VH-VL binders against Interferon-induced very large GTPase 1 (GVINP1). Designs and how they scored, part 47

Target 1, 242 residues: Interferon-induced very large GTPase 1 (GVINP1), of Homo sapiens (Human) (q7z2y8r1479to1720)
Amino acid sequence: DKRLFVLSILGLQSSGKSTVLNALFGLQFTVSAGKCTQGAYMQLLKVEETFTEELGFDFVLAVDTEGLRAPEHSNKSKDRDNELVTFVIGLANLTLINIFGENPSEMQDILQIVVQAFLRMKQVKIFPSCLFVHQNVGEATATDQTMDGRRRLEQKLDEMAAIAAEQEQCLDVTCFSDVIRFDVNTHVYYFAHLWDGNPPMAPPNPRYSHNVQQLKSRILMTATQESRGNIMKISDVKSRVQ
Short names: E, the ipSAE of ESMFold2; O, the ipSAE of OpenDDE; V2, 0.75 times the mean of E and O plus 0.25 times the DockQ between their complexes.

## First folded at step 22 (VH-VL; framework fv_telazorlimab)

Design m7 (from k3 with heavy chain G104S W106Y, light chain K53R; at its last look DockQ between E and O 0.01; V2 from the best seeds 0.00; counts 0 for: pae O 12.2 > 2, placed apart)
Fold by ESMFold2, look of step 22:
Structure m7 (fold): chain C 242 residues (1-242), chain A 121 residues (1-121), chain B 106 residues (1-106)
Amino acid sequence: as target 1 above (242 residues)
Amino acid sequence: QVTLKESGPALVKPTQTLTLTCSFSGFRLSTSGVGVGWIRQPPGKALEWIAHIYWDDDKYYNTALKTRLTISKDTSKNQVVLTMTNMDPVDTATYYCARDYYWSLYAFDIWGQGTLVTVSS
Amino acid sequence: EIVLTQSPATLSLSPGERATLSCRASQSVSYLAWYQQKPGQAPRPWIYDASKRATGIPARFSGSGSGTDYTLTISSLEPEDFAVYYCQQYSDWPYTFGQGTKVEIK
């Protein structure tokens, strides 16, 4: 009878995924022991009772990758990255795409992974949702350029979707919104640095807590929408992983 | 309008060093996931992959040829360069460059026309 | 490294007949492609990810298989289908090709 919402977090090995998880779930969930399976770390979170009636689920399974690129002496193997991407996105009701700071290489890699992975899911008629989390951007960049940053991200996603559609013979896809349900204004979240400079002498960044609450609210709203439509039981998660 | 074209000498003497250039347009090697590989085919024989370079400068070489090969890129010129030392008549082949995307399900999606390199005295 | 063995080496058939080409890997692979090549031309992408047709490839071509055993099937041969077909694995480095199967007019 228990309902499970599966939240996965996709990012490169050095991203701030743990920081996001701690900020999101340290306040309103109890946490059970984590498990690692095929390069993915799983953690079961029990929903606080005050939210159970509105949300329509009892547990959240947080799935986190150890990273998509191997440690020192690793090489680029499609088996490892494609297996992790397929597992993480195919398992989840909602995938958080974590981009750390202004690292150009991580940004490009994550965008390519996301576009290709969601196109693969569309081809097999699996329709997960995604949210983008861009961490540790400068406060001025995050606050004053958020509208411009969203437009740039949307343009890049649309360009990548068009390229991927040509490669994969999906001629009905011309932009990223054709691949999944996506609104750049509600599905992209920017996190400023936790402090206004380098710790320990930096003052707290006042926008960090607000952005965490916005993201948490969006995750819960997405989970509520999925609860009314197609949220899965715990047994269904095991079969999907098979 | 994605194209690749191989260039280099048609004739090389044994022991000389071969330098081949892959010039391409319609994409940039700086794009995440983009790679360019070299594949050769001796006359009447099978295809053999020999070297590969990715947007982040990761490089891979055929095990049997590794000590003779160097691959590099010049992103500003949209070029990839392959150097093969100590050429031998058995290295006579058509040499192709081809593009892949690391993040996609495709293998090599676009190939150059190839350039025949003959090694003889 | 992963060795791909194609069979048969030559397949002599008439137009309208069904062709079945085999590619066996020395160990399990996750990603396999097929290429068509005609004399004097570069290889052309044909099938990727074992079963997906590249852009513009006719529906009479189908790919199947997993693990170590892969098949390319041409349901009814057309005159333009007589060529050499290569399989390639791109699951692990080094990338490797099969030795080819020549589909020729009987």
Scores: ipSAE 0.012, ipTM 0.566, lowest interface PAE 8.4, mean pLDDT 74
Fold by OpenDDE, look of step 22:
Structure m7 (fold): chain C 242 residues (1-242), chain A 121 residues (1-121), chain B 106 residues (1-106)
Amino acid sequence: as target 1 above (242 residues)
Amino acid sequence: QVTLKESGPALVKPTQTLTLTCSFSGFRLSTSGVGVGWIRQPPGKALEWIAHIYWDDDKYYNTALKTRLTISKDTSKNQVVLTMTNMDPVDTATYYCARDYYWSLYAFDIWGQGTLVTVSS
Amino acid sequence: EIVLTQSPATLSLSPGERATLSCRASQSVSYLAWYQQKPGQAPRPWIYDASKRATGIPARFSGSGSGTDYTLTISSLEPEDFAVYYCQQYSDWPYTFGQGTKVEIK
């Protein structure tokens, strides 16, 4: 029974989820413009034997998910999204919440679903982690803008937590940090544009690569050191999927 | 260098409230993942975890002692305070504070030297 | 709470001998640590995550185990190794310690 670290990613349709996963681990999830990934795709990565002791796990299961709020699902999209998010968060040790752009309205709904899912997990004594990846952040985002962005995100998450708490009748939850361990300063990563300029002629942005490396480092650190008691074995994952 | 130091009264009367302060240096409780725990050890007996507080003010208490315990932090002073009410001679112990890091595989990696608290009339 | 039971309570051995300390959990734990404590001193982290030696810990010490059964082994006892060893789980709250094993000189 091998040790498994499960990494998943959630985000809006066409928000660059697969791109991030591919960049992180050299994976080959399908990246297609205009077409939404259907369901969840999983890739199992074997950790080299020389690193298993250091990392504390034998495999990484990367889970790419269908984009949230996909138009193809019409009126059932919300329910489907709820199910998907809950499933993915429940399955994963760490979920990347991918944010692309500054569309607050669309993000609000997703954040609500995400927070709700985490709260549900907490209720069943599952304590997964999450990191936020905010992509397509301009270079000009002054340190101040980033700080403001973080503050806003935190505020929004807290708001969503309060709403979720009310819905689930959890009186002891007042903020997002009551749902999961979270620090907006350390759990939010801002990514530069993938391209330096406008595609298709634009070269890759080296800053993006740097950002990916930073995130990867964090993910690995989390995988090795995170949530005491949350390391899963393959058998555990099987049970969770059922 | 990371250091923790416990301070408080060496002698407490029964039914009184014990207040212990853990002062630390070399790290900040504002750092994500950082926590401070209290552990006590009666003379010649085993270690007992008492309470824990993290950077995000998440708190945990020993189940048996929960009603008597309050843990708090002052991040600006690099201090964690533990209060324990209704002290009894059975609570006589060396009290330790120790650092925890949620994002590490260590439970308590650095300990204070401990402070002996004797409960006696 | 998770109860950790250490055995034996006391282990009397001579320098050079192999010491085997057991820690059994009432339920499966994912994270277990060992601490060494000498008289008049605070506990020191010795083994973390069941099998990882803390910084500066000699190679003669090894930790092993999973689930409910964990072992600390000293391949060849040195005079400075005589102490009380505590196991601790930090997989779930409340954190709990074993009652300790005293390794004493025979």
Scores: ipSAE 0.000, ipTM 0.517, lowest interface PAE 12.2, mean pLDDT 88
ESMFold2 (binder alone), look of step 22: mean pLDDT 93; pTM 0.944

## First folded at step 23 (VH-VL; framework fv_telazorlimab)

Design q1 (from k3 with heavy chain T31K; at its last fold request DockQ between E and O 0.63; V2 from the best seeds 0.00; counts 0 for: pae E 3.6 > 2)
Fold by ESMFold2, look of step 23:
Structure q1 (fold): chain C 242 residues (1-242), chain A 121 residues (1-121), chain B 106 residues (1-106)
Amino acid sequence: as target 1 above (242 residues)
Amino acid sequence: QVTLKESGPALVKPTQTLTLTCSFSGFRLSKSGVGVGWIRQPPGKALEWIAHIYWDDDKYYNTALKTRLTISKDTSKNQVVLTMTNMDPVDTATYYCARDYYWGLWAFDIWGQGTLVTVSS
Amino acid sequence: EIVLTQSPATLSLSPGERATLSCRASQSVSYLAWYQQKPGQAPRPWIYDASKKATGIPARFSGSGSGTDYTLTISSLEPEDFAVYYCQQYSDWPYTFGQGTKVEIK
């Protein structure tokens, strides 16, 4: 009888996923259950009764992976990376792609994994929603949050979509918007550092809490839209987890 | 057009060190996910994977051969180099280099023509 | 490491017959490919991810299987299909090949 919204969080192990997740689900949600199965940690979050009619669902299932790449000195594994990512993206109503810091090489790898996974979902006619979260973006935030910075990200995503389409032999895919419905202006969120500078000499960064509220609003808006269309009952989720 | 080509000596004496170069065009090893592997095939026998290098410099070696192998890349020259020490007549084989893509579903999608290396006195 | 065992070692058949090639892994794998090789040539990519055909591979070829048991089927042999077929796993390091199945004219 209860309605469930499934939220997946993907990113590299040290990418600050738990910090953002904890900030997003404060007093409006309570943790009902948590389990770890096959490299995915799942938390069932109960929506506070005062918000259930407003939101249109009763529970959120948060699905988090241990991380997309193994810890230091571990071998690459397609089973850990490709199979798991495809499964958890296919389960979710909304997937958050978490990128930590400004390392171009690391950002490129995580974006490539995501693009490959979404292309696979498109091929089986699964169309999950996606938001990008870029954390600890320092003095360059004005550039990364401007139209020019967003255009650079879109160009990278388009290049990665073309590579993925060649590998998957998809003739109808030439850019990222062919893979999923995506608007770089509304689907990408940038987070400043927690502090302005180095602790302990730095004050708390007020832009971090504002950015969290913006992201939270977008997630809840997406969840409300999904609750009108294709929100599953809890019993139905058990068959999809496999 | 994507191509790979193996180059190196056709004849090596026992105990010498073999150095093979895989030169490729139409792709960059600096691109995320791209890798190049080496596979050998003794005359009339099965394929054997021996070494691999990825865009992020992760390297993998056949367990039985690991102590004799070194793989490296030069992304500016579009080359991968394999060195195998202490060659033995049993190492006589055709050596192939081939491309893979870690993020995709393919194993080795493009192969070189191969180069026969004979180990004898 | 994961050992792939192909059966039979040699398959002697006439054109028009159905060929069934087996590849068994010593432990479960998620990624398996097939290659075709003719004498004097490099291996050619044929099937990847157990069942997906490389570009230009004829419809008479199909791959199937999961876990430890995989099959390559040729529904009606043509003269150009007589070759050695290798399976390869790329789930875990080291990557390994089967010993090959030779499909030859009876």
Scores: ipSAE 0.340, ipTM 0.705, lowest interface PAE 3.1, mean pLDDT 77
Fold by OpenDDE, fold request of step 26:
Structure q1 (fold): chain C 242 residues (1-242), chain A 121 residues (1-121), chain B 106 residues (1-106)
Amino acid sequence: as target 1 above (242 residues)
Amino acid sequence: QVTLKESGPALVKPTQTLTLTCSFSGFRLSKSGVGVGWIRQPPGKALEWIAHIYWDDDKYYNTALKTRLTISKDTSKNQVVLTMTNMDPVDTATYYCARDYYWGLWAFDIWGQGTLVTVSS
Amino acid sequence: EIVLTQSPATLSLSPGERATLSCRASQSVSYLAWYQQKPGQAPRPWIYDASKKATGIPARFSGSGSGTDYTLTISSLEPEDFAVYYCQQYSDWPYTFGQGTKVEIK
């Protein structure tokens, strides 16, 4: 019975979720500009034996998910969206919340449902970790965007937490950090554009690669920390999915 | 304070078109997740959902009434308008508009007082 | 569409008695609400998300259930509790209401 670290990713449709996962671990999730991932796809990655002791786990289970508000669905469905988010967050030791662009509306959409899901997990005494990945950040304004972006994101998360708390009748929750362990300075990663210029002739952006490495390091650090506690076993996955 | 108020004719003749307006305050339909729905209730009968519109102009209609219904929004005026064609005495009811939030746990958390619409010759 | 069936249609009880109202769905739903309505008034949100009480709702009210079976319970009826109660699902379109249960004084 091998030790398992579960990494999942959430985000809106076409937000670049699969791209991030592929870049992180050399995975083979399908990336298509016009197609959405349907359901949830899982890939099991074996950790080399030389690293298993250091990391504290034997396998990584990467979970790629269907984007929220997928155009393939003609109707909004609270059940579908909430089920997906709950499943992804509940299954994982760490969930990547992927945000593409700086559109406030898009950000609000994903944040509210995510915050609610985390609040629900808290209520059932599940305490997963999360990292935010904000993609499509301009290089020229990266520094300013990161500072202002972090502030704005934190504010939005706090607002969403307050709303969720009211609805869930959680009087002890006033901000997002009351819902889950969160530091906007260490739990949010800003990614440059994947390409340096306009595809298809544009070369890969070295900054993107650097961003990926930073995130990867954080993920592994988190994984190592999580493994020191109650480590998930492969045999537990079935039970957790149910 | 969040409020909704229905307005329209109290009396409609058969085959005519009913136009109802929901005016609301305390929230904006431009906010992500916000929606407004219409519910009607014939005298002494149960509630019936009629139509719904969201901030992103996504619209939903009662299946049986769909061909007769049009819902629209004027974000600048904080209004939602419902039109129902070919009115019949069976459509006599109190019509309510109510607020919804898609990302929330509520269906309709705030209701208008309702407006009685009588269809009669 | 998801059909909600409430039972009983009428519940005649005396103050102080326990009331149990049932709402059954034709298929599984995750989001169910209850509304209270008194004569001449608009429906009032009462319970949301199956078991969460609206603001100001007395402790004697409780909602429970999952899947296809939901229940609204009044532990001890007060005079002001006599009304019609409607359940509503908002898990999927079209939104649908039950036919209502009238709680009346015996």
Scores: ipSAE 0.416, ipTM 0.805, lowest interface PAE 1.1, mean pLDDT 90
ESMFold2 (binder alone), look of step 23: mean pLDDT 92; pTM 0.942
OpenDDE, look of step 23: ipSAE 0.025; ipTM 0.596
ESMFold2, fold request of step 26: ipSAE 0.096, 0.248, 0.213; ipTM 0.626, 0.663, 0.650
ESMFold2 (binder alone), fold request of step 26: mean pLDDT 92, 92, 92; pTM 0.939, 0.939, 0.939
OpenDDE, fold request of step 26: ipSAE 0.265, 0.092; ipTM 0.761, 0.688

Design q2 (from k3 with light chain S30K; at its last look DockQ between E and O 0.01; V2 from the best seeds 0.00; counts 0 for: pae O 4.7 > 2, placed apart)
Fold by OpenDDE, look of step 23:
Formats: C-alpha cells, structure tokens, sequence
Structure q2 (fold): chain C 242 residues (1-242), chain A 121 residues (1-121), chain B 106 residues (1-106)
C-alpha cells in the first residue's frame, strides 16, 4: 500500500487549470480549447526512489477537473459544481484554486462553493489545504496592485465564509482563516501570462516558468508536511472515490 | 458563557478505577465540530493529553494509556465521562477537561479548573 | 506520536527583555498551539494555528513557524508574562504537548 499525495485543481472553465498542472509536473492533461475536461481526470505520478524518503510519499495523484460554471451545464451547473468541488476537495490533500482574471460575480459563486466544501470537510475531520493561483496577472501589476488584489480576495473569501457558515449553521466563523489555514500573502500565487505577447508568434514568458517553479516548491513543501502528519494511501483514495 | 467542570474522587487506591465527569454548559456536544478532551498534569510536570470525544461519538485515546481508558458522552446531560482502570501512583495528577472548538482551528479553547486526583494506598 | 521538544527548559529574564521560546516537532505539523499556565491555574489558550492570538492576548506576543519549527516570542516581557508556556500539536492523533518552557524572573 503506497503513500500518496493528492493534488487537485479547481477553477472556471477555460481558466488554464490543465495548463498549470501540466507545467508543474510535466503532465499531459488535455488543454485544448475545444475539449473540456469532463468530471475529474486523475494521473498517477511515481516519485523517484531517491526522493521518496525525503518527501514521505511514493506517488502524486494529480487531479484535473472539469471547469466550473460550464455553459454546457447551465441548468444543473450549480448542483454539479457543488458535487464536483466537494468531491475534489475531499479527495485531495491540497487543492489549487485557479482564478483567471477578475470577474467578481463568477468568482463569488465558486468561492462560496469552495468555502462550503471546506466547512463540510472540517465537519468530518478532514483538513485539506488550498492554494490560490491567480493567472494572467499583467507584468505591470505594481506591487500595489498585487496587494490590493490580495486584500480584495481576502475580503471576498471572508464574506463567503460568513455566508457559508450561516448556511451550514457553523457558529463563530467570521473569516476564511477560521475554516482552513489561510494567509493571503503566502497562499496566493500570481502567475504571469504564459506567453510574452499574442500567440502564435509570441515566445513563452520566462516569468511564467519561474512562477510555476515557485508554486511547485510550495506544493512539495505542503506535500512533505502532509505526508508526515496525514499520509494518504492508495487504498484510502479508492475508498474516498467510491 | 462556556464553562467546564471536572468532578470525581480526589483519592483513588492503586488498581482501582477512576471515573471522572466533565460537566459543561454554554454549548452542546451535539453541535457539529464540538469536542471535549481530557488532559492531565502531574504535579510539577508537563501536560499530557489523555482522550478526546467528538459530537459524532468519534473517540481518540492516548496510545500509552489506551487499554485503560474509556471516554463517553451523555449529550442530554451535557457530560463527558472518562474512565481509567488500574490506577497507579504515577497517575496522580490534576485532570482537566477542555472543549475543542473545531471551527477556528483551535485545539482547546476553554478549560475546566481541573481536579486533583491522588492515587495512594 | 509526534514529539514536541521545547527549548529552553527555563528562560530567566528581566522585565523588558525579549523572550524567544522554541518548539520543535519530531515531524512536520500543520496545527500548533501555545498555552500559558501560571501556578495553581489551568492552562490558558494563548496562540493557535501557530500565529493567531487568542482573544485578549497582548500585542507583544507573537507566534511563528511552520513544519517542525515553531517560535513564541515576547518582544518585551511584562511581569504578568512570567509563566510556563506549552506548545501542543493538534495535527495528528495522539495530540501531544511539549515539556514546557518556564519563563522566570532573573
């Protein structure tokens, strides 16, 4: 029974989720605009034997997910999204919440679902972690813009936490950090554009690669921490999926 | 106001069974996310976690003491009971019950005042 | 079980001095708390989630750390701060406490 670290990603449709996963681990999730991921797609990555002792796990299970709020599922999209988010968060040790652009309305619904899912997990004594990935942040985003962005995100998350808490009848939850460990300064990663300019002639943005490496480092750190305190086995994953 | 209070014998003979009761008010153990734990502290020594029980009757025990411990709850009475068998002088300690407030990522946010249990012949 | 080792065992300082208390875990922990205990009293929650202060905790107190290394810092000791401080992990069962650090008046 091998040790697993489960990494999942959530986000809106066409928000670049698969791209991030692919970049992180050299994976081959389908990223084509014409083909959206349906449900959840999982890839098992074997950790090299030389690193298994250090990391504390033998495999990484990467979970790519269907884009949330997909137009194709407009009438049942909310319930489906809720189920998917709950499932993915429950399955994973770490969930990446992928944000593309600043669309407050679309993000609000997703964030609410996410917070609710975390509350539900907490109720069953599951303590997954999350990191936010905000993609397509312009180069010109002055340190000030990033700070403002973080503040806004934190505020929104706190608001959603309050709403979710009320809905779940959870007392004394006033902020997102009451739900899970969260620091807007350390749990949010901003990604530059993948391309330096407009494709197809634009070269890859080296900053994107750098951002990916930073995120990867954080993920591995988190994974190491999780493996020592709450290691998941393949059998556990199977049980959770069922 | 949330309060917890420990009750039980102050003196126990070796090999006897200790039964402690934690009576609490201001919260319900039926509420999701609520737990109650027992912690003991020998005189002049460090704190030691003993047992824990949650609203859903999920129970956890100190590994070294597990075979001697039973924790239970009576939600209707707002009580948690800890039973420890085969008491030994080494088990002399102040015993605390404390609430685990789950929603805030806190382990023990409210404590009882503790009750001293002396194990002696 | 996760073993928490606190250092130093005793910290003798004068009012106004900076106090740094260490808590090291035998393995990485996700959730760590600090408690203050004065003689004859029950422990009081002080810091939770490594760095969050309980209600009413003075600004001179701060908690930091991640993984296996955690620190409680008192920027300037006040007379009421002299006590025993315990760290506790609640990341995994069994819950475990450190052996405590006694902050005493020099």
Amino acid sequence: as target 1 above (242 residues)
Amino acid sequence: QVTLKESGPALVKPTQTLTLTCSFSGFRLSTSGVGVGWIRQPPGKALEWIAHIYWDDDKYYNTALKTRLTISKDTSKNQVVLTMTNMDPVDTATYYCARDYYWGLWAFDIWGQGTLVTVSS
Amino acid sequence: EIVLTQSPATLSLSPGERATLSCRASQSVKYLAWYQQKPGQAPRPWIYDASKKATGIPARFSGSGSGTDYTLTISSLEPEDFAVYYCQQYSDWPYTFGQGTKVEIK
Scores: ipSAE 0.028, ipTM 0.596, lowest interface PAE 4.7, mean pLDDT 88
Fold by ESMFold2, look of step 23:
Structure q2 (fold): chain C 242 residues (1-242), chain A 121 residues (1-121), chain B 106 residues (1-106)
Amino acid sequence: as target 1 above (242 residues)
Amino acid sequence: QVTLKESGPALVKPTQTLTLTCSFSGFRLSTSGVGVGWIRQPPGKALEWIAHIYWDDDKYYNTALKTRLTISKDTSKNQVVLTMTNMDPVDTATYYCARDYYWGLWAFDIWGQGTLVTVSS
Amino acid sequence: EIVLTQSPATLSLSPGERATLSCRASQSVKYLAWYQQKPGQAPRPWIYDASKKATGIPARFSGSGSGTDYTLTISSLEPEDFAVYYCQQYSDWPYTFGQGTKVEIK
């Protein structure tokens, strides 16, 4: 009878994931002890009773990974499937994808793996949602600067979706929005390089706390939409995992 | 729309070096995940994979042939080049190049037509 | 290196009959494909990831198996199905092919 929302976080460093969860949901959730299974760290978060009617679910299962890495040179063929990414995306109602922009080639390869995994989920008629979180960007104070970054990301994702569609022989896929529900203007969030700190501490940048609240609001809006059509009971999740 | 074509000599003398070029169109080797492999088939015999190169310049060779093989790419020309030293009559085969996509579940999804290389005195 | 052994070497059947082709690996593999080849032609992609059909492959073809034992089944042979079929593993370097099974008219 209890409703569960599954949130996955990919690419986020392990220590920063707890900070993000507390910053986003600390006032509205009780955090349980975490559990690591299949290379993924899982935490069960109980929604405070005063918010369950507003949200439409009773629990959140947060799933994260320790470091997402591009394939190694000597074992390239063994990483074709990237089973962990496929599992994490297939389990989740919403996936947060952390983009650092550290290594341009490694970042593109990681994004290609993620796009491929979403296309595979589409083929089995599982339609998870995603949001992109870009850390280590400069001050996001000008509309042109953020719009240019969103435009470039959208172009890259569309190119990656076209490549994946060609490989999977999916003729009805030409852009990333054909793979999943995606709008670059509402599904991409930018954070300064303070991501791995505790956002509730009195930071020098007041807009950092505002950006966290914007992301929280989007996650809750997505979860509310999922609760009306796609969210499952805890018993149903057990059957999908087992 | 996507094509690969092998080119090189049809006849090679024993001990000579064979150079084969795979020219392709409809895709770029700079695209993340893309690779090109070489496969040979002696007349009336089975297929044998011999070499592979990926978009990031990672290279793989058949263990038995590794000391005789060099693979390289020229992304601006859409070409992959294979050289094989010290050719012997047992190397007589049809040589194919084929496309691979590392992030996908296929090994070789598009093949060239093949080129027969005969090694004889 | 992973050795793939196909059996039988030759399968002589009439149109309409069921064909079963075996591919066995010397050790467990994760990725296995099948190719069809006719004389004078390049191999054609047929089955990938053990059981998934390439675009345009007839419904009468199916692939199955995991680990070390894989099969390709043709439920009712058509004249165009007489060819050599190769299995290929792409789990570990070096990539390897089976020696082929020739399906021919009895």
Scores: ipSAE 0.249, ipTM 0.666, lowest interface PAE 4.6, mean pLDDT 76
ESMFold2 (binder alone), look of step 23: mean pLDDT 92; pTM 0.941

